# Miniprotein binders against q6w4x9r395to579, part 146

Target 1, 185 residues: q6w4x9r395to579
Amino acid sequence: GHCSLEGGSFVTTFDARPYRFHGTCTYILLQSPQLPEDGALMAVYDKSGVSHSETSLVAVVYLSRQDKIVISQDEVVTNNGEAKWLPYKTRNITVFRQTSTHLQMATSFGLELVVQLRPIFQAYVTVGPQFRGQTRGLCGNFNGDTTDDFTTSMGIAEGTASLFVDSWRAGNCPAALERETDPCS
Short names: E, the ipSAE of ESMFold2; O, the ipSAE of OpenDDE; V2, 0.75 times the mean of E and O plus 0.25 times the DockQ between their complexes.

## First folded at step 11 (miniprotein)

Design sc6
Fold by OpenDDE base, second read of step 12:
Structure sc6 (fold): chain B 185 residues (1-185), chain A 91 residues (1-91)
Amino acid sequence: as target 1 above (185 residues)
Amino acid sequence: GSEELFERAAELIDRAIEAARRGDFEEAKRLLDEAFKLIEEAARRGLDEELIEELRYAAKLVREAIEAGNPKLIRVVRWLLTVVWWEVDRR
């Protein structure tokens, strides 16, 4: 399964359903029993301009009981608040520079993350087949059915992305907007 | 109806491609933005297979224009391609 966060506000789920939103919060991208130590992948969005529609991905966070790995748009990688030099390796996670413009987080448990740093900060999430039907968050449920990807954290299927996205907020943030006037934002 | 929307979208995409080829990425962006809105609206109303094929062809041409390297244009084009592909594949 492949999930992508592109162009500042565009998401494609594991089931290949595309949608967009504008929000300035931290959102759960991926939760799964397959992630050890209550692991979760999150995305941090912030304002990139003056309008409400000018939002962009600014960081990706992997959070577990043991680690809080943050990959930020300024190419700083931290774990539990401490800056780390690359390649950086924990027990089951390795963060390294893949190319001059890409960082990769590799894991031993079937999660891969590629972060494009330039020219646009973007993220690409890959999960193994063992995750099928066992994922939740903005990346969807990876069950081959696009019609139920907008399942909220409470297990309710939504018809639009707005309420779906809001349900996966990891903090107290403003409500997300589904539509915009400029899709390039 | 949805047919008209897709026809207009296809036309806009073609125009966007031509704008991009001329190096007018601002115009290309504008046109693609409009095309995107039309595609979204058409998708809500139902898709015509023939028009989808036209859009696919247009998308193919747009992929060639991606080589121009404008990041903003690339974002929009990629998104449009994703939407078109998704709509086609789910049918």
Scores: ipSAE 0.018, ipTM 0.268, lowest interface PAE 6.6, mean pLDDT 83
Fold by ESMFold2-Fast, scan of step 11:
Structure sc6 (fold): chain B 185 residues (1-185), chain A 91 residues (1-91)
Amino acid sequence: as target 1 above (185 residues)
Amino acid sequence: GSEELFERAAELIDRAIEAARRGDFEEAKRLLDEAFKLIEEAARRGLDEELIEELRYAAKLVREAIEAGNPKLIRVVRWLLTVVWWEVDRR
């Protein structure tokens, strides 16, 4: 299955349901028992100067018991907060430059991530068939039915994207730590 | 009692990376030093060792980002801290 994060804040789920949202936080993109060592994929959205302070994807995080790999729009790749030169390899994961504008994270466990760095930061997630019906998060449940793709973290199928997206928020993202930018700046 | 020390230390770590994001490295270092002192106090008061390890990990991320002085890395570490705190909450 294929899930995409495009155009700043557009998402297409593994079951091909498109939606858009407006939020600035780290969100759970994919959780699954099929990911080793309590693994999860997360997407970081922040305010963008590109269009009227709209939210946009700024980083993707792969998390496991061993690794906290961040790939950012600034072309920085870190693991556990330390900047890494590419190609970067761990036991089960390799991050490398696929083209002049694209990075790829290849894994041994059926997950692949391709990140477009320019002209706009975008991400493409591919999972193998073992993930069918075993996923949760912004990319949906991968059960072949788009009508329940907005299943919240509490297991409730919502009719709208807003409650769905808010339920997959990771961390409290304290508003007090962010300053509103001047509309005239 | 010691749980309140966890919250205070985490807040200081978050404030330190935000100060660094604004280019205020003196304030960032001051807040980080205060966080390290609070972490050691929490350890002495018997806060769960697993939580102490998470606080030390978070403080180390911020310290190293400040030492590197790279704005791109400082932004990454700020985002990474939300993941660290999420891990703590899910435990």
Scores: ipSAE 0.765, ipTM 0.896, lowest interface PAE 0.7, mean pLDDT 84

Design sc7
Fold by ESMFold2-Fast, scan of step 11:
Structure sc7 (fold): chain B 185 residues (1-185), chain A 91 residues (1-91)
Amino acid sequence: as target 1 above (185 residues)
Amino acid sequence: GSEELFERALELIDRAIEAARRGDFEEAKRLLDEAFKLIEEAARRGLDEELIEELRYAAKLVREAIEAGNPKLIRVVRWLLTVVWWEVDRR
């Protein structure tokens, strides 16, 4: 399955349901029992310079008990806060430059991440068939049914994106990141 | 109690990275030094070892970002602190 984070604030789930949002926070993009060591993929959104959105993707984080890998719009790759030169390899993960504008994170456990650095920071998540029906987060549940793609962190299927997105916020955000702009301003 | 020390240390670490983001490295270092002192006091007061390890990990992230003097790393660590606190909260 394929999930995309494009154009600053547009998301297409594994079941191909498109939506957009205007939140600024760190969000759980993907959780699954198929990820080793309580692994999760997260997306960081902040205020945007892109004219079509007030928010944009600024970083993607892969975390597990051993690793906290960040790929940022500033073309920095870190693990546990330390900058890494590419290619960067761990036991199960390799991060490398795929093209002049794209980085790839390849894993041994059926997850692949491709990040476009320029001209707009975007992310593409690919998961193997073992993930079918076993995902949760902004990328949806990967069960082949788009009607329940907005399933919140509490297991409630919503008809609209706003409560769904808010339910996947990861912890408390810095005060500056959580400030909302009035939709009428 | 040790819970109050945990919350105060967490707040100081968050304030330190925010000061660093603004370029106020003197204030960032001062806040971080206070955080390290509270972490050691919390350890002496019997705060759970796993929570002490998380506080030390977070404080180290901030210290190393400040020492590197790279604004890109300061931004990364600001985002990582949210992830660290999320992990703590879900335990």
Scores: ipSAE 0.745, ipTM 0.884, lowest interface PAE 0.7, mean pLDDT 84
Fold by OpenDDE base, second read of step 12:
Structure sc7 (fold): chain B 185 residues (1-185), chain A 91 residues (1-91)
Amino acid sequence: as target 1 above (185 residues)
Amino acid sequence: GSEELFERALELIDRAIEAARRGDFEEAKRLLDEAFKLIEEAARRGLDEELIEELRYAAKLVREAIEAGNPKLIRVVRWLLTVVWWEVDRR
């Protein structure tokens, strides 16, 4: 399964459902029992301009009981708040520079993350087949059905992205907007 | 109807992107111009204004991206068009 965060506010789920939203919060991209130590992948969005529609991805976070790995748009990688030099390796996670513009987080448990640093900060999430039907978050449920990808954290299928996205907030943030007149946000 | 025009416009924009990828910028421009005409016609026929605005803006960005030789921006707009197309298809 492949999930992508591109163009500032565009998401394509594991089931290949595309949608967009505007929010300035941390959102859960991926939760799964297949992730060890209660692991979760999160995306941090922030305001990139003066309007509400000007939002962008600014960081990706992998959070578990042992690690809090943050890859930020300024190319700083931290674990538990401490800056790390690349390549950086934990027990089952390795973060390294893939190219001059791409960082990669490789894991031993079937999760891969590629982060494009410039010109647009973007993220690409890949999970193994063992994750099928066992994922939740903004990346969807990876069950081959696009119609139920907007399933909230409470298990309710939504028709629009806004309520779906809001349900996966990791903090107290403003409500997400599904549509804006400026598609470049 | 207006919906058909909208869909055709999206298709033309998509084709324009493909032409640009092949280096045929003249064809890309032609296709975009045609797309703009369809967008305006769709607007006159009462299609959802929000969708029309998004489509118009997207087309504009594609043109600018082509003129600037910025393939990355083209990809972003392509993504947006995919989202819009998906929404139209599900209606």
Scores: ipSAE 0.013, ipTM 0.262, lowest interface PAE 7.8, mean pLDDT 83

Design sc8 (at its last look DockQ between E and O 0.01; V2 from the best seeds 0.00; counts 0 for: pae O 4.0 > 1.5, pTM O .779 < .8, placed apart)
Fold by ESMFold2, look of step 12:
Structure sc8 (fold): chain B 185 residues (1-185), chain A 91 residues (1-91)
Amino acid sequence: as target 1 above (185 residues)
Amino acid sequence: GSEELFERAKELIARAIEAARRGDFEEAKRLLDEAFKLIEEAARRGLDEELIEELRYAAKLVREAIEAGNPKLIRVVRWLLTVVWWEVDRR
């Protein structure tokens, strides 16, 4: 299955359902029992600077109990907050430069992530057939049926991308934390 | 109770990384020092050990980003903190 996050905040699900949204938050892109150690893939969106209402992908995060890998639009790769030289390898994950403009995260558990760094930060998610019917998040449920790809975190199929996307927000958004003032005075 | 200290430590950590993003590293260090004090107090008051470890991890991420002085790493840690708290809230 293939899921893409492309310029203009366009998403195409594993079942090939396209949609667009604009939001400034971290979203759950993919969860599945096929990902080891409670693994999840997340996408970070922020204002693009093109217009007041438009947003774009700024980072992709793979997390588990072992790893918190961030690939950022600033072309920095980290694990657990530490910058890494490429190629970077753990026991089941390898991150390497595929081309001058693309990075790849390959795994032993059937997840592959390709990140285009330039000219526009974009991400391409591929999962093996063992994931069929066992995914949730912005990439949809991978069940071969586009009519329920907008299934919320509560398990409700929605007709609009906005309600679906909002249900997959993770925690407090960075913009909300950004406005916090210094308590010391 | 220890829940209040936990939430206050989270708040101080968030403000520390935001101050660092603005380039105010002295304020960032001050806020972070205060956060470490609250974490230690929460541990003495018997806050769950796993929650204490998550607070220490988050504070360490921020400290290392500040010490590196790298704006790109500071932005990464801002985003990573959201992920860390999402994991904690699932518990």
Scores: ipSAE 0.666, ipTM 0.840, lowest interface PAE 1.2, mean pLDDT 85
Fold by ESMFold2-Fast, scan of step 11:
Structure sc8 (fold): chain B 185 residues (1-185), chain A 91 residues (1-91)
Amino acid sequence: as target 1 above (185 residues)
Amino acid sequence: GSEELFERAKELIARAIEAARRGDFEEAKRLLDEAFKLIEEAARRGLDEELIEELRYAAKLVREAIEAGNPKLIRVVRWLLTVVWWEVDRR
């Protein structure tokens, strides 16, 4: 399955449900028992440039018991806070420059992350079929049904994106504001 | 007891990285030194070893970011502190 974080504030879940939010926080994108060592993928959102009413993706974090890999819009890759030269390899993870504008994190456990650095920081998450019905977080539950994609961290299906997004905050941050997915629809 | 020392050390670490983010490395180092002293006091008072290890890890992240003096790394570590505390809360 495929989940995308695009256009600063748009998310499309693994089941292809689009939504948008306004928030300044670190959010859980993906948790799954299929990720080794209690692994998780997180997204950091912050104020975007001159606009004080907009927020955008500024970093993606992959964490496990051993690793805390950050890929930032500043084109910095770190593990456990230490800057790494690319290509950077661990036992199960390789981070490398795929093109002049894209970095890729490839794993041995069925997770792939591609980040676009320019002109706007965007992220694309791909998971293998073993993740079907086994995911939780902003990218949804990957069960083939979009009607329950806004399932909160407490297991409750919400009708609005804002309550869903807020349930996946890491840390104590301001509540997210729901944005229209297509104001011209 | 030692739980108050945990929260105070966490606060000092947060203030240290924010000082570093502003470019105030002298204040950042001062706050970090205070944090290390509180961590050792919390250890002596019997704070859970797992929590001591997390405080030391967080303080080390901040210390190394300050030593590097790279604003991009300072931003990364500020985000990582949130990740560290999230993991602590889920244990």
Scores: ipSAE 0.797, ipTM 0.905, lowest interface PAE 0.6, mean pLDDT 86
Fold by OpenDDE base, look of step 12:
Structure sc8 (fold): chain B 185 residues (1-185), chain A 91 residues (1-91)
Amino acid sequence: as target 1 above (185 residues)
Amino acid sequence: GSEELFERAKELIARAIEAARRGDFEEAKRLLDEAFKLIEEAARRGLDEELIEELRYAAKLVREAIEAGNPKLIRVVRWLLTVVWWEVDRR
């Protein structure tokens, strides 16, 4: 399964359903029993301009009981708040520079993350076949059915992206919006 | 019918994108203007509102990209085409 966060406010789920949203919160991208130590992948969005419709991805976070790995748009990688030199390796996670503009987080449990730093901060999530039907979050449920990708954290299928996205907020943040914005802004 | 207008609007948007890629912004603008007219007519004729919204949004994003002289228009095109395709396939 491949999930992408592109153009600042555009998402394509594991099932290849595309949608857009504008939010300035941390959202759960991926939760799964296949992730060890209660792991979850999250996306941090913030304002990229004056307008509320100008939002963009500013960081990706992998959070577990043991690690809090943050890859930020300024190319700083931290674990549990401490800056780390690359390549950085834990028991089952390795973060390294793939290219001058790309960082990669490789894992031993079937999760792979590629982060494009420039010119736009973007993220690409890949999960193995063992994750099929066992994922939830903004990246969807990876079951081959696009019509149920907007399943909320409470297990309710929504018809709009805003309500779906809002259900996966990791904190107390403003509601997500669906506004017209240049995806390249 | 409204479905025909929808398809024509899609085609105009696609052609506008290609015109812009070639640097022919005047043609792109002309095509987009026509697309907007067809979208609104389709709406009046009862085309699904969600489809109308997607097409309208797509056209607006293309317009904004052109007006801003955005060199990253290709990303817009790729995503927008995916969205439109998905919406049509779902209906």
Scores: ipSAE 0.021, ipTM 0.411, lowest interface PAE 4.0, mean pLDDT 86
ESMFold2 (binder alone), look of step 12: mean pLDDT 77; pTM 0.739

Design sc9
Fold by OpenDDE base, second read of step 12:
Structure sc9 (fold): chain B 185 residues (1-185), chain A 91 residues (1-91)
Amino acid sequence: as target 1 above (185 residues)
Amino acid sequence: GSEELFERAKELILRAIEAARRGDFEEAKRLLDEAFKLIEEAARRGLDEELIEELRYAAKLVREAIEAGNPKLIRVVRWLLTVVWWEVDRR
């Protein structure tokens, strides 16, 4: 399954459902029992301009009981708040520079993350087949059905992205604004 | 109780960040100072040490960001704290 965060406000789920939102919060992208140590992948969005519609991804965070790995738009990688030099390796996670503009987080448990640093900070999440039907968050449930991707954290299927996205907030933030998917965004 | 102090300290830290984000560093400092007081009071009242450490760490990060006067750093600390709070809530 492949989930992408592109263009500052565009998300494509594991089931290939595209949607757009504008929010300035931290959101759970991926939570699954397949992630060890209660792991979760999260996305941090912030304002990138003066208007409410000018939002962008500014960091990706992998959080577990053991690690708090943050990859930020300024190319700083931290674990538990401490800056780390690349390549950085834990027991089951490695963060390294893939290209001059891309960082990669590789794991031993079937999660891969590629982060494009420039010109737009974007993220690409790949999970193995063992995650099928066992994911939740903004990346959807990876069950091959796009119609139920907007399942909230409470297990309710929403028809619009706004309520869906808001349900996966990791903190107290303003409600996200929903806009139609724009492939040109 | 100590739990209430914990929540209040979190709120003050967040408010300090917001003050700093809008350029009101004096207010931010004031809020942080108050937050530190609450954190220590919570510790004295028996709040879980792990929670205390998280709050102290958060407050210190915000202080450093404010002292640096770096708006980018302040933003980073803001969302980092969001992650921290989320982790705490999961415990």
Scores: ipSAE 0.016, ipTM 0.229, lowest interface PAE 7.8, mean pLDDT 86
Fold by ESMFold2-Fast, scan of step 11:
Structure sc9 (fold): chain B 185 residues (1-185), chain A 91 residues (1-91)
Amino acid sequence: as target 1 above (185 residues)
Amino acid sequence: GSEELFERAKELILRAIEAARRGDFEEAKRLLDEAFKLIEEAARRGLDEELIEELRYAAKLVREAIEAGNPKLIRVVRWLLTVVWWEVDRR
């Protein structure tokens, strides 16, 4: 399955449900029992002077008991707060420069992350078939049904993105606001 | 009690990284030094060992970011502190 974070504030879930929001918070993208050591993938949204959105993706975090890997729009890669030169390898994770504009985090447990650095910071998440029906977070539940893609952290399926997104905040942040597209497009 | 010392140390660590983000490294180091003193007091007063280790880890992240003096790294550590505290709170 494939989930994308694009254009500063757009998300497409594993089941291909698109939505948009703005907010200044860290959000849970992906939690699953398939991730080792209580692993989670998170996205940091903050104000950006470069994007057309008021808020945009500024970093992606992979969190587990052993690793706290951050990949930022400034092309800084850290683990446990220490800057790392690429390629950077742990037992189960390798972060490397795939192209002049893309970094990749490859794992041994069926998760792949590709980050576009330029012209706009974007993230692409790929998970193996073992994750089907076993994901939760902003990327949705990967069950093949888009009607329940806005399942909150409390297990409630919402009809709109705003309550869904707010339920996946990691930290005490202001509520996200669902953004309207330009009606004169 | 020791829980109040935990919250005070956490707040000082957050204030230290915010001072560093503003380029006020003298204030950042002062706040961090105060945080280390509260961490040792909390340990003496019997705060859970796991919480003491989390405070020490967070303080270390901030200290090392300040020592590196790299604004990009300081921003990363500020975001990482939110993740660390979220994980602690949801245990």
Scores: ipSAE 0.726, ipTM 0.869, lowest interface PAE 0.8, mean pLDDT 85

Design sg1
Fold by ESMFold2-Fast, scan of step 11:
Structure sg1 (fold): chain B 185 residues (1-185), chain A 89 residues (1-89)
Amino acid sequence: as target 1 above (185 residues)
Amino acid sequence: DTLREEAEYLYKLAKELMEEAIRAFEAGNFEEAFKLARVAAWLITVAIWEAERAIKEGDTDPETEELLKEAEKLAKEVERFIAKVAEEL
């Protein structure tokens, strides 16, 4: 399955349901029992400088018991608060420059992330078939049915994006990111 | 009819952003014009999806079908504008 975060504040779920995201905090993009060591992929949004009503993706975070990998729109990659030179490798995760404008995070557990740095900061998430029906978060539940893609953190399927998005807001936003955004604290 | 109301909102917002994108383009700010137009493209994509979904779920209001038609027309206009902006980048 493919999930995309594009155009600043738009998401297309694993089941191909598109929606707009109006937020300026950290949100859970993907949680799954298939992710090792309680891993989660998160998205950080902030206000755009172009439009008062626009919010945009500013960083993607992979958090587990061992790692806090942050990829920001400033082309900075950190792990556990320390800047890393690319290519950067851990036991199960490699972050490298795929093209002059794209970074890739490859994993051994069936998750792939591609981040477009220019002209607009965007993210593309790919998961293997083992994730089918076993994902939760902004990218949806990956069950082949778009009608329940807005399943909240409480397990309720919503008809519109607003309650769905709010339910996936992270309670403890990362504090170490440049241009910290935390209106939910 | 929450899906239709949200689709209407997104359609109007896409039109507003396209006006800003055209102004940015006329001012020679091609990167800003491209960014605004890309956001408008995604807004209109969501509006189309929500209008189609509303119809599938029983919305028989002809205004919903007209909204879908207008959104599809705007989507093609946005696509042409993005191609034009790309020539200047």
Scores: ipSAE 0.000, ipTM 0.141, lowest interface PAE 14.9, mean pLDDT 74

Design sg10
Fold by ESMFold2-Fast, scan of step 11:
Structure sg10 (fold): chain B 185 residues (1-185), chain A 92 residues (1-92)
Amino acid sequence: as target 1 above (185 residues)
Amino acid sequence: GDYEEWLEEAEYLFKLAEELWKEAVEAAENGDFEKARKLLRVASWLTTVAAWLAERALEHATTEEQRERALELLKRIAEFQAEIAKLQAEIL
């Protein structure tokens, strides 16, 4: 399965459902029991968008009990808060420069992440067949049916992206809908 | 069962964010505002994830003590996020 975060604010799910949203928060991109050590992949969106959007992907975070890897548009790669020289290898994860403009995070557990650094920060997530029907988050449920790809964190299938995206926001950020109506900065 | 696992992860990421913020303050005091901005961005991202993990701990709390501990952590994270935002504004 393949999920993409492109053009600042466009997402294509593992079941190939495209959508767009506006939000400035950290969002759960992928959770699965197939990820070791309670692993999760998260996407950080901030206001620094391309000409067609005021919001853009600025970092991707892989979080587990063992590793807290941040890859940012500033080409900063950290694990557990410490900057790392590339190539960086742990027991199950290797982060390396694939090209002058792309970084790759390869894993032993069927997850691959490719990050484009320039000219616009973008992310491409690939998962093996063991993840089929076993994923949740912004990348969808990978069950071969696009009609339920907007399944919220509470298990409700929505017809629109806004409630779906808001359900997967992480932490103490304003919901995307609230930010749309804020006249102050 | 799940409560303790979510809470421990939240506390760990919060501690990392606090350490990065301390390094950012030192960088800013030395006039290295570029380094300070990068460290504050990472600290901010870590606090957002820590808050989400603490919210998961709160959802899995089965006792009043567990609920109070998770709520106290969420309060501390929110206060710390305000300090990060203040320093980010000062060095813009």
Scores: ipSAE 0.000, ipTM 0.275, lowest interface PAE 12.2, mean pLDDT 76

